# VH-VL binders against Probable ATP-dependent RNA helicase DDX59 (DDX59): the designs that were tried, part 6

Target 1, 164 residues: Probable ATP-dependent RNA helicase DDX59 (DDX59), of Homo sapiens (Human) (q5t1v6r416to579)
Amino acid sequence: NVRQIILWVEDPAKKKKLFEILNDKKLFKPPVLVFVDCKLGADLLSEAVQKITGLKSISIHSEKSQIERKNILKGLLEGDYEVVVSTGVLGRGLDLISVRLVVNFDMPSSMDEYVHQIGRVGRLGQNGTAITFINNNSKRLFWDIAKRVKPTGSILPPQLLNSP

## First folded at step 18 (VH-VL)

Design g6 (from f2 with heavy chain Y57H F101W)
Fold by OpenDDE, look of step 19:
Structure g6 (fold): chain C 164 residues (1-164), chain A 121 residues (1-121), chain B 107 residues (1-107)
Amino acid sequence: as target 1 above (164 residues)
Amino acid sequence: QVQLQESGPGLVKPSQTLSLTCTVSGYTFTDYWIHWVRQAPGQGLEWMGIINPSGGHTSYAQKFKDRLTISKDTSKNQVVLTMTNMDPVDTATYYCARLHWDFSGFYFDYWGHGTLVTVSS
Amino acid sequence: DIVMTQTPLSLPVTPGEPASISCRASQSVSRYLAWYQQKPGQAPRLLIYDASNRATGIPPRFSGSGYGTDFTLTINNIESEDAAYYFCQQRSDYPLTFGEGTKVEIK
């Protein structure tokens, strides 16, 4: 069972909003997966998370070797990292049962990717939360997001509902 | 004021190892990522690699992955580029650049003046 | 690797007229596109970041537009001091890559 939260967040406010989420005792459930749309962004954001929040953070993407990625995932499962900032590099079927919070820092490029990323929580009967940042840059997906999330009873941003 | 300054040998023999130093001043050294970029004479810009503020993370272009190492000496406010097995094709002006990241985006805000490295026997 | 293609490679412009340079990415780079100016014997200088944001100290006559794969740098009312090479750069993926550069010459 995945609780989906859609937040309207303008690009300049994303980092601050993420830090607020990570500092919220009700939301922050380590380890946390944060999904971003570029590798350099993942590296930068992970560094920023460490610096600003003091949380143990690392990035994962395809530029890292398979051995590095394997070790990072192991570290995630073993509690070595509180935050993992990832591109869409995590394959389907990967067992990340310990993850209870996913933050889509960048809106996924497709609904398939969205489902894949939020599917990293709520596995094996566990409850999970997926928070997705959205703004006008993702207007093309507004209808699809609304269609998927509305039936769950989750509150949608007014900006999303009022969009033609 | 923010300054980046590349330094090292202007001439390297083929097969030898190049060592360049980027000395930074005017800001907190440990707050910024540093990139290396080179430019062959009359050619375009080529990204080589990046190092994070702490120096614990690096990424290299595949072309240089086997012979390029970027490191930091925090005590000296320096970033060091080491590249082995130099070839005449590696003749270029080498730049270090600071990557700025704020709420509006990320970009290279300051560059060194560059240092010309000629590889010749 | 993401290939950045600039057009034209050479652009002669009359003072007072506008200049436009195109940068095309082989795949989408979102807004992660920067423009640089480079004069002979100097390091590149940042003009535009994130496709359309003018860097500090850059005159308003410089503007950037585009998203995804197609980007444009526009120099309105070009001045003699604008003679230089201009490069686009993507930061969407490793390795970071630059366009070939466009030489803007003043007629």
Scores: ipSAE 0.770, ipTM 0.903, lowest interface PAE 0.8, mean pLDDT 93
Fold by OpenDDE, look of step 18:
Structure g6 (fold): chain C 164 residues (1-164), chain A 121 residues (1-121), chain B 107 residues (1-107)
Amino acid sequence: as target 1 above (164 residues)
Amino acid sequence: QVQLQESGPGLVKPSQTLSLTCTVSGYTFTDYWIHWVRQAPGQGLEWMGIINPSGGHTSYAQKFKDRLTISKDTSKNQVVLTMTNMDPVDTATYYCARLHWDFSGFYFDYWGHGTLVTVSS
Amino acid sequence: DIVMTQTPLSLPVTPGEPASISCRASQSVSRYLAWYQQKPGQAPRLLIYDASNRATGIPPRFSGSGYGTDFTLTINNIESEDAAYYFCQQRSDYPLTFGEGTKVEIK
């Protein structure tokens, strides 16, 4: 059972919005997965999370060795990291049972990827939340996402409804 | 004002190790990523690697992974590049640059003047 | 590695005319594309970041556009001082990579 939230967030406001989410006691449920679209971005964002929020954060992407990635995932499951910033490097079928919040900082490139990213929460009957940032640069999948979110009763951003 | 300055030997013999220092000033040293880029004479720019603010994370181009190390000396506000087994093909101007990240995006905003390293017997 | 291909490699331009340089990525780099200007004996100077944002102090005659794989740097009303090499750079993926560079010459 995944609660899906779509937020209209312009690119310059994304970091601030993420920090707000991470500081929100109702939303922040560690460990948190944050998905981004580039490796350097993951590294930068993870550092920023640590610096700004004080949360234990680490990045994971394919540039890191298999051993490093395994250790990061283990650390995530064991509670060593409160935030993991990831590219789409997490393989399909990976069961991250402890994850209760996913933030799609960058919009996935496809609906399949979207489904896989949000699928990281709500495992084994657990409740989870998936927050997805969307804006003019990432609204391509809006209607597909809207159709998926509609049954959940979530409110869609008015910016998208008024967008051509 | 923000300043980056590369320093090191202008001449290195083949098979020797190159050590370059990037000294930074005008900002909080531990807040920014630093990368190294080189440019062979008359050629284009080649990215070598990058180091995070704490110095605990680095990324290198595959081409240099086996012989390149980037480190930080926070007490001196310096980033150090060490590259082993130098070859004449490594003759280039070496630059350090700062990676800036604000709410609008991230980019390399300040570059050092560069230092020419010639590898020759 | 993401290969950045610039065209043309040499661009002679008459003062007052516009100049356009193309940068193509071998795979999508989203908006993570920067343009640099480099004059002889100098370090590269940032012109455009994130595809279309002018860096501080950069004249309005410089503009960038594009997303994904195709990008363009446009210099309107080219001036003599604009004679330089111009490089695109992607930072979407490691390793960071540059285009070959374009030499803009003033006729």
Scores: ipSAE 0.792, ipTM 0.909, lowest interface PAE 0.7, mean pLDDT 92
Fold by OpenDDE, fold request of step 22:
Structure g6 (fold): chain C 164 residues (1-164), chain A 121 residues (1-121), chain B 107 residues (1-107)
Amino acid sequence: as target 1 above (164 residues)
Amino acid sequence: QVQLQESGPGLVKPSQTLSLTCTVSGYTFTDYWIHWVRQAPGQGLEWMGIINPSGGHTSYAQKFKDRLTISKDTSKNQVVLTMTNMDPVDTATYYCARLHWDFSGFYFDYWGHGTLVTVSS
Amino acid sequence: DIVMTQTPLSLPVTPGEPASISCRASQSVSRYLAWYQQKPGQAPRLLIYDASNRATGIPPRFSGSGYGTDFTLTINNIESEDAAYYFCQQRSDYPLTFGEGTKVEIK
């Protein structure tokens, strides 16, 4: 079961909001997956997380070798990394049992990707939380996401409830 | 003020190794990514690679991956570009530039003046 | 690699008139598109980042637009000093590829 939270977060406020989430004792459950939409962004954000929060963080994307990615995932599962910033590089069926928090820093490009990314938590009967940032630049999938989230009783941003 | 300056040999013989240094000043050296870009005479810009603040992570264009190494010398506030097996086709002006990342986004805000490297016998 | 295609490659413009340069990406680069100006003998200068944000010190006559695959740099009220090459660059994926460049000439 995955608790889905949608937050209205403007682009300039995303980093700060992420750091707030990572510093929230109620939300932060390492290891945490943070999904972004570009590789350089993943690298930058991962380093920023380390610098600002002190958390052990690393990025994962297809530019890294398969060996590197395997080692990163192993490290994630073994607790070597508290935060992993990822592009959509994680394959379906990947068992990330230890992940209890997913943050969609950037809005997924499709509902399929959204479901795939939030599916990284709440596996095998464990409780998980998926937080998705949304704003005017990324509201295309809002209603589709809202339809999915609504039955769960999760939080929706009021900014979008009356939007066309 | 922020400054980047490329330095190295202006002339390299074919098959030799090029070593260029990007010396930075005016900011905390260990806080910024640095990338290298070159430009052949009369041609466009070509991205070569980038290095993270710690120097522990690099990314290279596939074209250069086998012969390009970017490293950092923190003690000297320098980023070093090493490229092996130089060829006349590698004749170009080489630039280093700083990547800035703030709340508004990330961008290469400061560039060096560039240094011309001619590969010739 | 993401291929960035600029059009036109050469753009003659009369002073006071607007100039428009297009940059097309072979795949979506989201908002991660930058524009640079380069004058002869000088390093590139950042004009626009994240598709539409003007860099510090850049005159308002320069503007960028677009998202995904199609981007446009617009220079309103062209001045003689705007004669230069202009390059787009995507930062969505490695390598961070540039467009071919557009030469803006003043008639």
Scores: ipSAE 0.876, ipTM 0.945, lowest interface PAE 0.6, mean pLDDT 93
Fold by ESMFold2, last read:
Structure g6 (fold): chain C 164 residues (1-164), chain A 121 residues (1-121), chain B 107 residues (1-107)
Amino acid sequence: as target 1 above (164 residues)
Amino acid sequence: QVQLQESGPGLVKPSQTLSLTCTVSGYTFTDYWIHWVRQAPGQGLEWMGIINPSGGHTSYAQKFKDRLTISKDTSKNQVVLTMTNMDPVDTATYYCARLHWDFSGFYFDYWGHGTLVTVSS
Amino acid sequence: DIVMTQTPLSLPVTPGEPASISCRASQSVSRYLAWYQQKPGQAPRLLIYDASNRATGIPPRFSGSGYGTDFTLTINNIESEDAAYYFCQQRSDYPLTFGEGTKVEIK
């Protein structure tokens, strides 16, 4: 059971929007998974989150060793990290992790990955939220996003609905 | 004024260890990641590795992983490249550059002037 | 490692005319592509970051486009000072690889 929120956010505004979400008492439910499409970007964003908000943050991606990834996942489960920034779900050990808030900072390139990412929200009976930032870079997926999100009752951005 | 300057020996013998220093000024040393890039004479650019001076975390290109170390000396505002077992093919100009990150994106905005290192007898 | 392939490797140009350089990545790098200019004996100079954003102080005759695997640097109204090497760099995945470079020369 996932509340899927789609926000129209241009790339330069994404960082500010993320920090607004992390400071929103109604949305912020640690630990939070943040998905990005760039390994260096994951490292930089996790550092910025910690510097700006003071939240315990770390990145995970395939350039980290298996030992490092295992320690990060253990820390996530033990509450050592409030925010984890990742480039994906499969191969990172995140496929078995459940949280209450996911932020797709970057829209994934396929709906299969989108489903995996939002699927980190929720265990049986637990309400959770997935917030996804979208803009024209993902227009190829607009139909699929609309098809999946409209049944949930969430309002889609006009820019997505009015796209040819 | 933001400045980066590489320094070190211009000549190194084969099998010796190279030590290059990137000295920075005009900004807070720990606020910006630093990468090293080299360029053989008449050739293109080759990324070597990067360091976050705040925590000291590094990443290296696979071909250098066994002999390259990038470290920092915060008291001197320096990043140090150490590369063991030098070979004539390592003859190149070595650059350091800083990584800027803000709301508009991330990019390498300031580069040092480069230092030529020749590896020969 | 992501391989960045530039075409052409050599590009003779006439002042006043437009020119373009292509950069192709072996896998998607999203928007994380930068373009640099390098004149002989000098360090690289950032022109474009994130595929299309012109760096501070770069003349508007330089522009970039592309997303994913295919990127283009365009130089409108070539000036003699634009004779240089140009290369792309992806910053999506470690190592942060460069293209082979394109030598732009006045003919």
Scores: ipSAE 0.695, ipTM 0.868, lowest interface PAE 1.5, mean pLDDT 89

Design g6 (from f2 with heavy chain Y57H F101W)
Fold by ESMFold2, last read:
Structure g6 (fold): chain C 164 residues (1-164), chain A 121 residues (1-121), chain B 107 residues (1-107)
Amino acid sequence: as target 1 above (164 residues)
Amino acid sequence: QVQLQESGPGLVKPSQTLSLTCTVSGYTFTDYWIHWVRQAPGQGLEWMGIINPSGGHTSYAQKFKDRLTISKDTSKNQVVLTMTNMDPVDTATYYCARLHWDFSGFYFDYWGHGTLVTVSS
Amino acid sequence: DIVMTQTPLSLPVTPGEPASISCRASQSVSRYLAWYQQKPGQAPRLLIYDASNRATGIPPRFSGSGYGTDFTLTINNIESEDAAYYFCQQRSDYPLTFGEGTKVEIK
């Protein structure tokens, strides 16, 4: 029950694309969870989201205590935060939440983690969307991504489909 | 023009507390995070810690956790590094650097000139 | 802490030839790797951010590549002014650690 959108986004363009998504009335459905591979990047991106869009946003990663992480995620579900930016290795408290939109700002390093991250969407009967930014840095996963996503009927980027 | 300038004592005695100030100009102080990096004479760069001047969020390298505090004074456009219990091994040039972010990425675009701190009797 | 290992630590070069410096991270840092140049008595100068993006004002002979744990800075046509120390820095995880540095000098 998850709409999986794969976008070809070169690394320098990822921030701009995220803000386009957050301003898109058809795509933006809070609560939103954004995954990145960088703790500093999570801190910076959540601050930028708040300053640029006015959306309530915060970061979550392993420098925060287990209690802090749980409270942040509860706040996301209760509306205290509209956007949470998380590192992909944070995992355990995360696997119990459901959101309406996931953005994989950085493609996870494995398909197992990809499935886990998009699984935050659509649980408890809610429909939702997972948007994933991909480029050649994740080339080793292209076949697996195509195998999982192509049967859903979602349009895949030509750059991914034309890769061997 | 964007400028960062470190200031503070050039000489500190062992066991004393160092206080260095990074004064910034040419941009909005609260828009950019500030890092402190040091370099012992003839040695490489060592990251010490970071502060977000907007909210005061900090992170420190574990090596310095017990004695390092990075703070801010928004009214003066200043970030302050305070390090207790100085030792001769802490002799180094101390730099502050600004963290820039835009749609293309984030990076340390402006550095201060550095200030040498010698720790000796 | 993520350990950044640079090789070589000393790199004699001949003007006009290419040179490369390797940086290996002890765990993946994704694209979040920067390269700096530092001349004696000066602060570091940013060359490359996010593994491959040249900073403003950096000559096109500098390029970076890599993703994850293995990164390379390439200087495609060494000039005498390129004699300096070069450092990598990961910015994926706190603390934001640097490599030990590579001294590039003209033979």
Scores: ipSAE 0.612, ipTM 0.834, lowest interface PAE 1.8, mean pLDDT 87
Fold by ESMFold2, fold request of step 22:
Structure g6 (fold): chain C 164 residues (1-164), chain A 121 residues (1-121), chain B 107 residues (1-107)
Amino acid sequence: as target 1 above (164 residues)
Amino acid sequence: QVQLQESGPGLVKPSQTLSLTCTVSGYTFTDYWIHWVRQAPGQGLEWMGIINPSGGHTSYAQKFKDRLTISKDTSKNQVVLTMTNMDPVDTATYYCARLHWDFSGFYFDYWGHGTLVTVSS
Amino acid sequence: DIVMTQTPLSLPVTPGEPASISCRASQSVSRYLAWYQQKPGQAPRLLIYDASNRATGIPPRFSGSGYGTDFTLTINNIESEDAAYYFCQQRSDYPLTFGEGTKVEIK
């Protein structure tokens, strides 16, 4: 019950692609959860989302105190945030929240984590979309991604399909 | 022209509080995060902490959390490092550096010249 | 804290030849690895960010590679002005730790 879109995006192009998605009326459905692999990167990206789009955005990761993380979750439940940028498994507490759009800005290190991240979408019968950016740094997971996504009918990037 | 300049006392006695300023020019102060890094004489670089001058958000290395505060004064284009209970092991050159962000990445592109702080009686 | 281990700590080089410096992280830092050059009495200068991107104004003889835990700075066609200390820094997790440095010296 999750629409899984895989996009080939080189690392320098990821920020631009994210902002294109956030501006796309077909894809953007708040609340949005964005997964990244860097704590400083999460802090910078959430600030950039706020400044560039005006959307209410904040980061969550383990460097934030337990009190700060609780306040972020309270704010999410109250609608204070439209976009939350989280490091992967360190986005603890967001497992209880259902969102309409997940963006894996960085591909997770395992398929178990991938499944967990896309599982944030579509809970309680809601429709949702998960968009994942891949490139050569994700190569170890290409065949697992193809196995999972190909049966859903989604078009896979030719760079993934043509990878040696 | 982008410039960062550290300033403060060259000598501090043990147990005193150090206050250093990083004064910036040539760009919009609130657009760039600033970190502090120190280097003991003849030693490597040690990251201390970072501040977002836009809202004052900070993160500190664990070893400094009990005595380090990084703050800002937007009216003066300054970031201020305050560190309590100074000890001779804190003798170092202290640098501030600017964090640049663009679509290609993020990195510390401009550094101050550094200011030497000696902690001794 | 992520420990950054640089190898070698001292690297004698001959002008005109290539040299390389390794940096290993104690856990994955993805692409978030920077390289700096520091000459005596000066602040560090950024050479490479995000493992492989050359900073503005850095000569093309400097290049970086790697992902995850293992990174390399390569200096092709060493010039005498390249004698300096070189440091890696990860920027994936706080604190943003540095390697101990590599002293590059002209033989």
Scores: ipSAE 0.694, ipTM 0.857, lowest interface PAE 1.4, mean pLDDT 87
Fold by OpenDDE, last read:
Structure g6 (fold): chain C 164 residues (1-164), chain A 121 residues (1-121), chain B 107 residues (1-107)
Amino acid sequence: as target 1 above (164 residues)
Amino acid sequence: QVQLQESGPGLVKPSQTLSLTCTVSGYTFTDYWIHWVRQAPGQGLEWMGIINPSGGHTSYAQKFKDRLTISKDTSKNQVVLTMTNMDPVDTATYYCARLHWDFSGFYFDYWGHGTLVTVSS
Amino acid sequence: DIVMTQTPLSLPVTPGEPASISCRASQSVSRYLAWYQQKPGQAPRLLIYDASNRATGIPPRFSGSGYGTDFTLTINNIESEDAAYYFCQQRSDYPLTFGEGTKVEIK
């Protein structure tokens, strides 16, 4: 079961919001997956997470070798990393059963990608939380996401609910 | 004031190794990513690679992966570019630039003046 | 690699008139598009980042627009000092790539 939370977060506020989430004892359940839309962004954000929060963080994307990616995922499962910042490079067949929190820092490009990313939590009967940042620049999939989230009773941003 | 300055030999012989240094000042060296970009005479800009603040992570364009190394000397506030097996086609002005990341996004805000490297016998 | 294609490659402009340069990406780069100005013998100077944000110190006559694959740099009321090469650059994916450059000439 995945608790889905949609937060209205403007681009300049995203980093701060992420750090707040990672510092929230009710939300932060390591290891955490953070999804971003570019490789360089993943690298930058991962380092920022380490610097600001003190959490062990690493980035993963297709620019890294398969061996590196394999080791990162292994490290995630073994507790070597508390936060993994990822592009959409993670395959559907990966078993990330230990992941309990997913943060979509950037809005997924498709509903399929959204489902894939949030599906990294709540597997095999475990409870998980997926937080997705949304704003005026990334609201294209909002209604699709809202339809999926609404039956679960999860939180939706009022900014979008009040819009025609 | 933020400054980046490239330095190195202006002339390199074919098959030799190029070593360029980017000396930075006016900010905390270990807080920023640095990239290298070159520009052949009369041509466009070509991205070569980037290095993270700690120097522990680099990314290179595929074209240069086999012969390009970017490193940092934190004690000297320097980023070093090393490229092997130089060829006349590598003749270009080489730039280092700082990648800034703030609340509004990330961008290359400061560039060095560039240094011309001519590869010739 | 993401290929950035600029049009036109040469743009003669009369002072006081606007200039528009197009940059097209071979695939979506989201908002991760920057514009640079380069004058002869100088390093590139950042004009626009993230498609539409003007860099510090850049005059208001410079503006950027676009998202995904199609972007435009607009120079309103062009001045003689605006004669230069202009490059778009994506940072959505490695390797970072630049457009071919557009030479803006003042008539």
Scores: ipSAE 0.713, ipTM 0.884, lowest interface PAE 0.8, mean pLDDT 92
Fold by ESMFold2, fold request of step 22:
Structure g6 (fold): chain C 164 residues (1-164), chain A 121 residues (1-121), chain B 107 residues (1-107)
Amino acid sequence: as target 1 above (164 residues)
Amino acid sequence: QVQLQESGPGLVKPSQTLSLTCTVSGYTFTDYWIHWVRQAPGQGLEWMGIINPSGGHTSYAQKFKDRLTISKDTSKNQVVLTMTNMDPVDTATYYCARLHWDFSGFYFDYWGHGTLVTVSS
Amino acid sequence: DIVMTQTPLSLPVTPGEPASISCRASQSVSRYLAWYQQKPGQAPRLLIYDASNRATGIPPRFSGSGYGTDFTLTINNIESEDAAYYFCQQRSDYPLTFGEGTKVEIK
């Protein structure tokens, strides 16, 4: 019930790829959750999404107050936001069964966190898609990624398959 | 030509409030975030806080949160740093810098020349 | 706060030879690391952003590498004008902390 797509994306191309996904009628299914490893980057990306696409977008990370974070999560669940960009704080304390698309803009540092992030899609029987950007910075995890994704039938990037 | 220029008092007495202005030109003020960084004489750089001039959102280092305010005046193309209860340890050169963002990345591309603020009686 | 540790703090260099400065973060900052050059009496000048991307107008003898916690600025073919202070800055987590700096000087 979770379609896992792995894309090879070099760091300078990640923003362009994200906007291609958000404009793709087959892939874009709000609400969308985007994970990044940068709080300032989350703030900038959410602002750019709103300005460029008109989609309702906001960032969430630990520099926001606990009350503000709760209001953002409530808004996501109620459909007030179409795209939320997060540094991972979103995952504590809430079940996000309404999320249809996850984009791991930055690959998490462990497979446990990867599983946690993709698990926000398709909760309680809902179908959804998780798209993850990888490159050589995530090489340590390539075997684990292939082991999890290959049985699902998704096409893996040649750069991952040809890595030692 | 993009320019940032800090202005304000060079001397401040202990316990007084400092107000520094970063005036920008050569670009659209609301398109770029501005941060403040200070450097005590002979010391390294210390990040203080950042403002998004579109909407006025700010973030501050915890060290400064109780006495630092960063605000904007869009009509004057200005970002204003206000810091209360100044102490001699706050003697430093204060810089503002612009955050550029595009599809290749983000970075602080233009800096002001800095203004030295000395705190003494 | 993420602590950025630079080594060495002082680096005498010989023109024409390579030099390297290391920057270590107390926790992962992914690729979100910048390098600056600062000459006395001047504001910092951006050299490298996102660990390895050279800023506009920066000579190719400057390069950056690293990911996560360990980063390196390399200056190939040191020139006399490269004598300066060099700082790293992480931009992954607020506050956007700097390393203490490395003084590079011609020996």
Scores: ipSAE 0.645, ipTM 0.856, lowest interface PAE 1.7, mean pLDDT 88

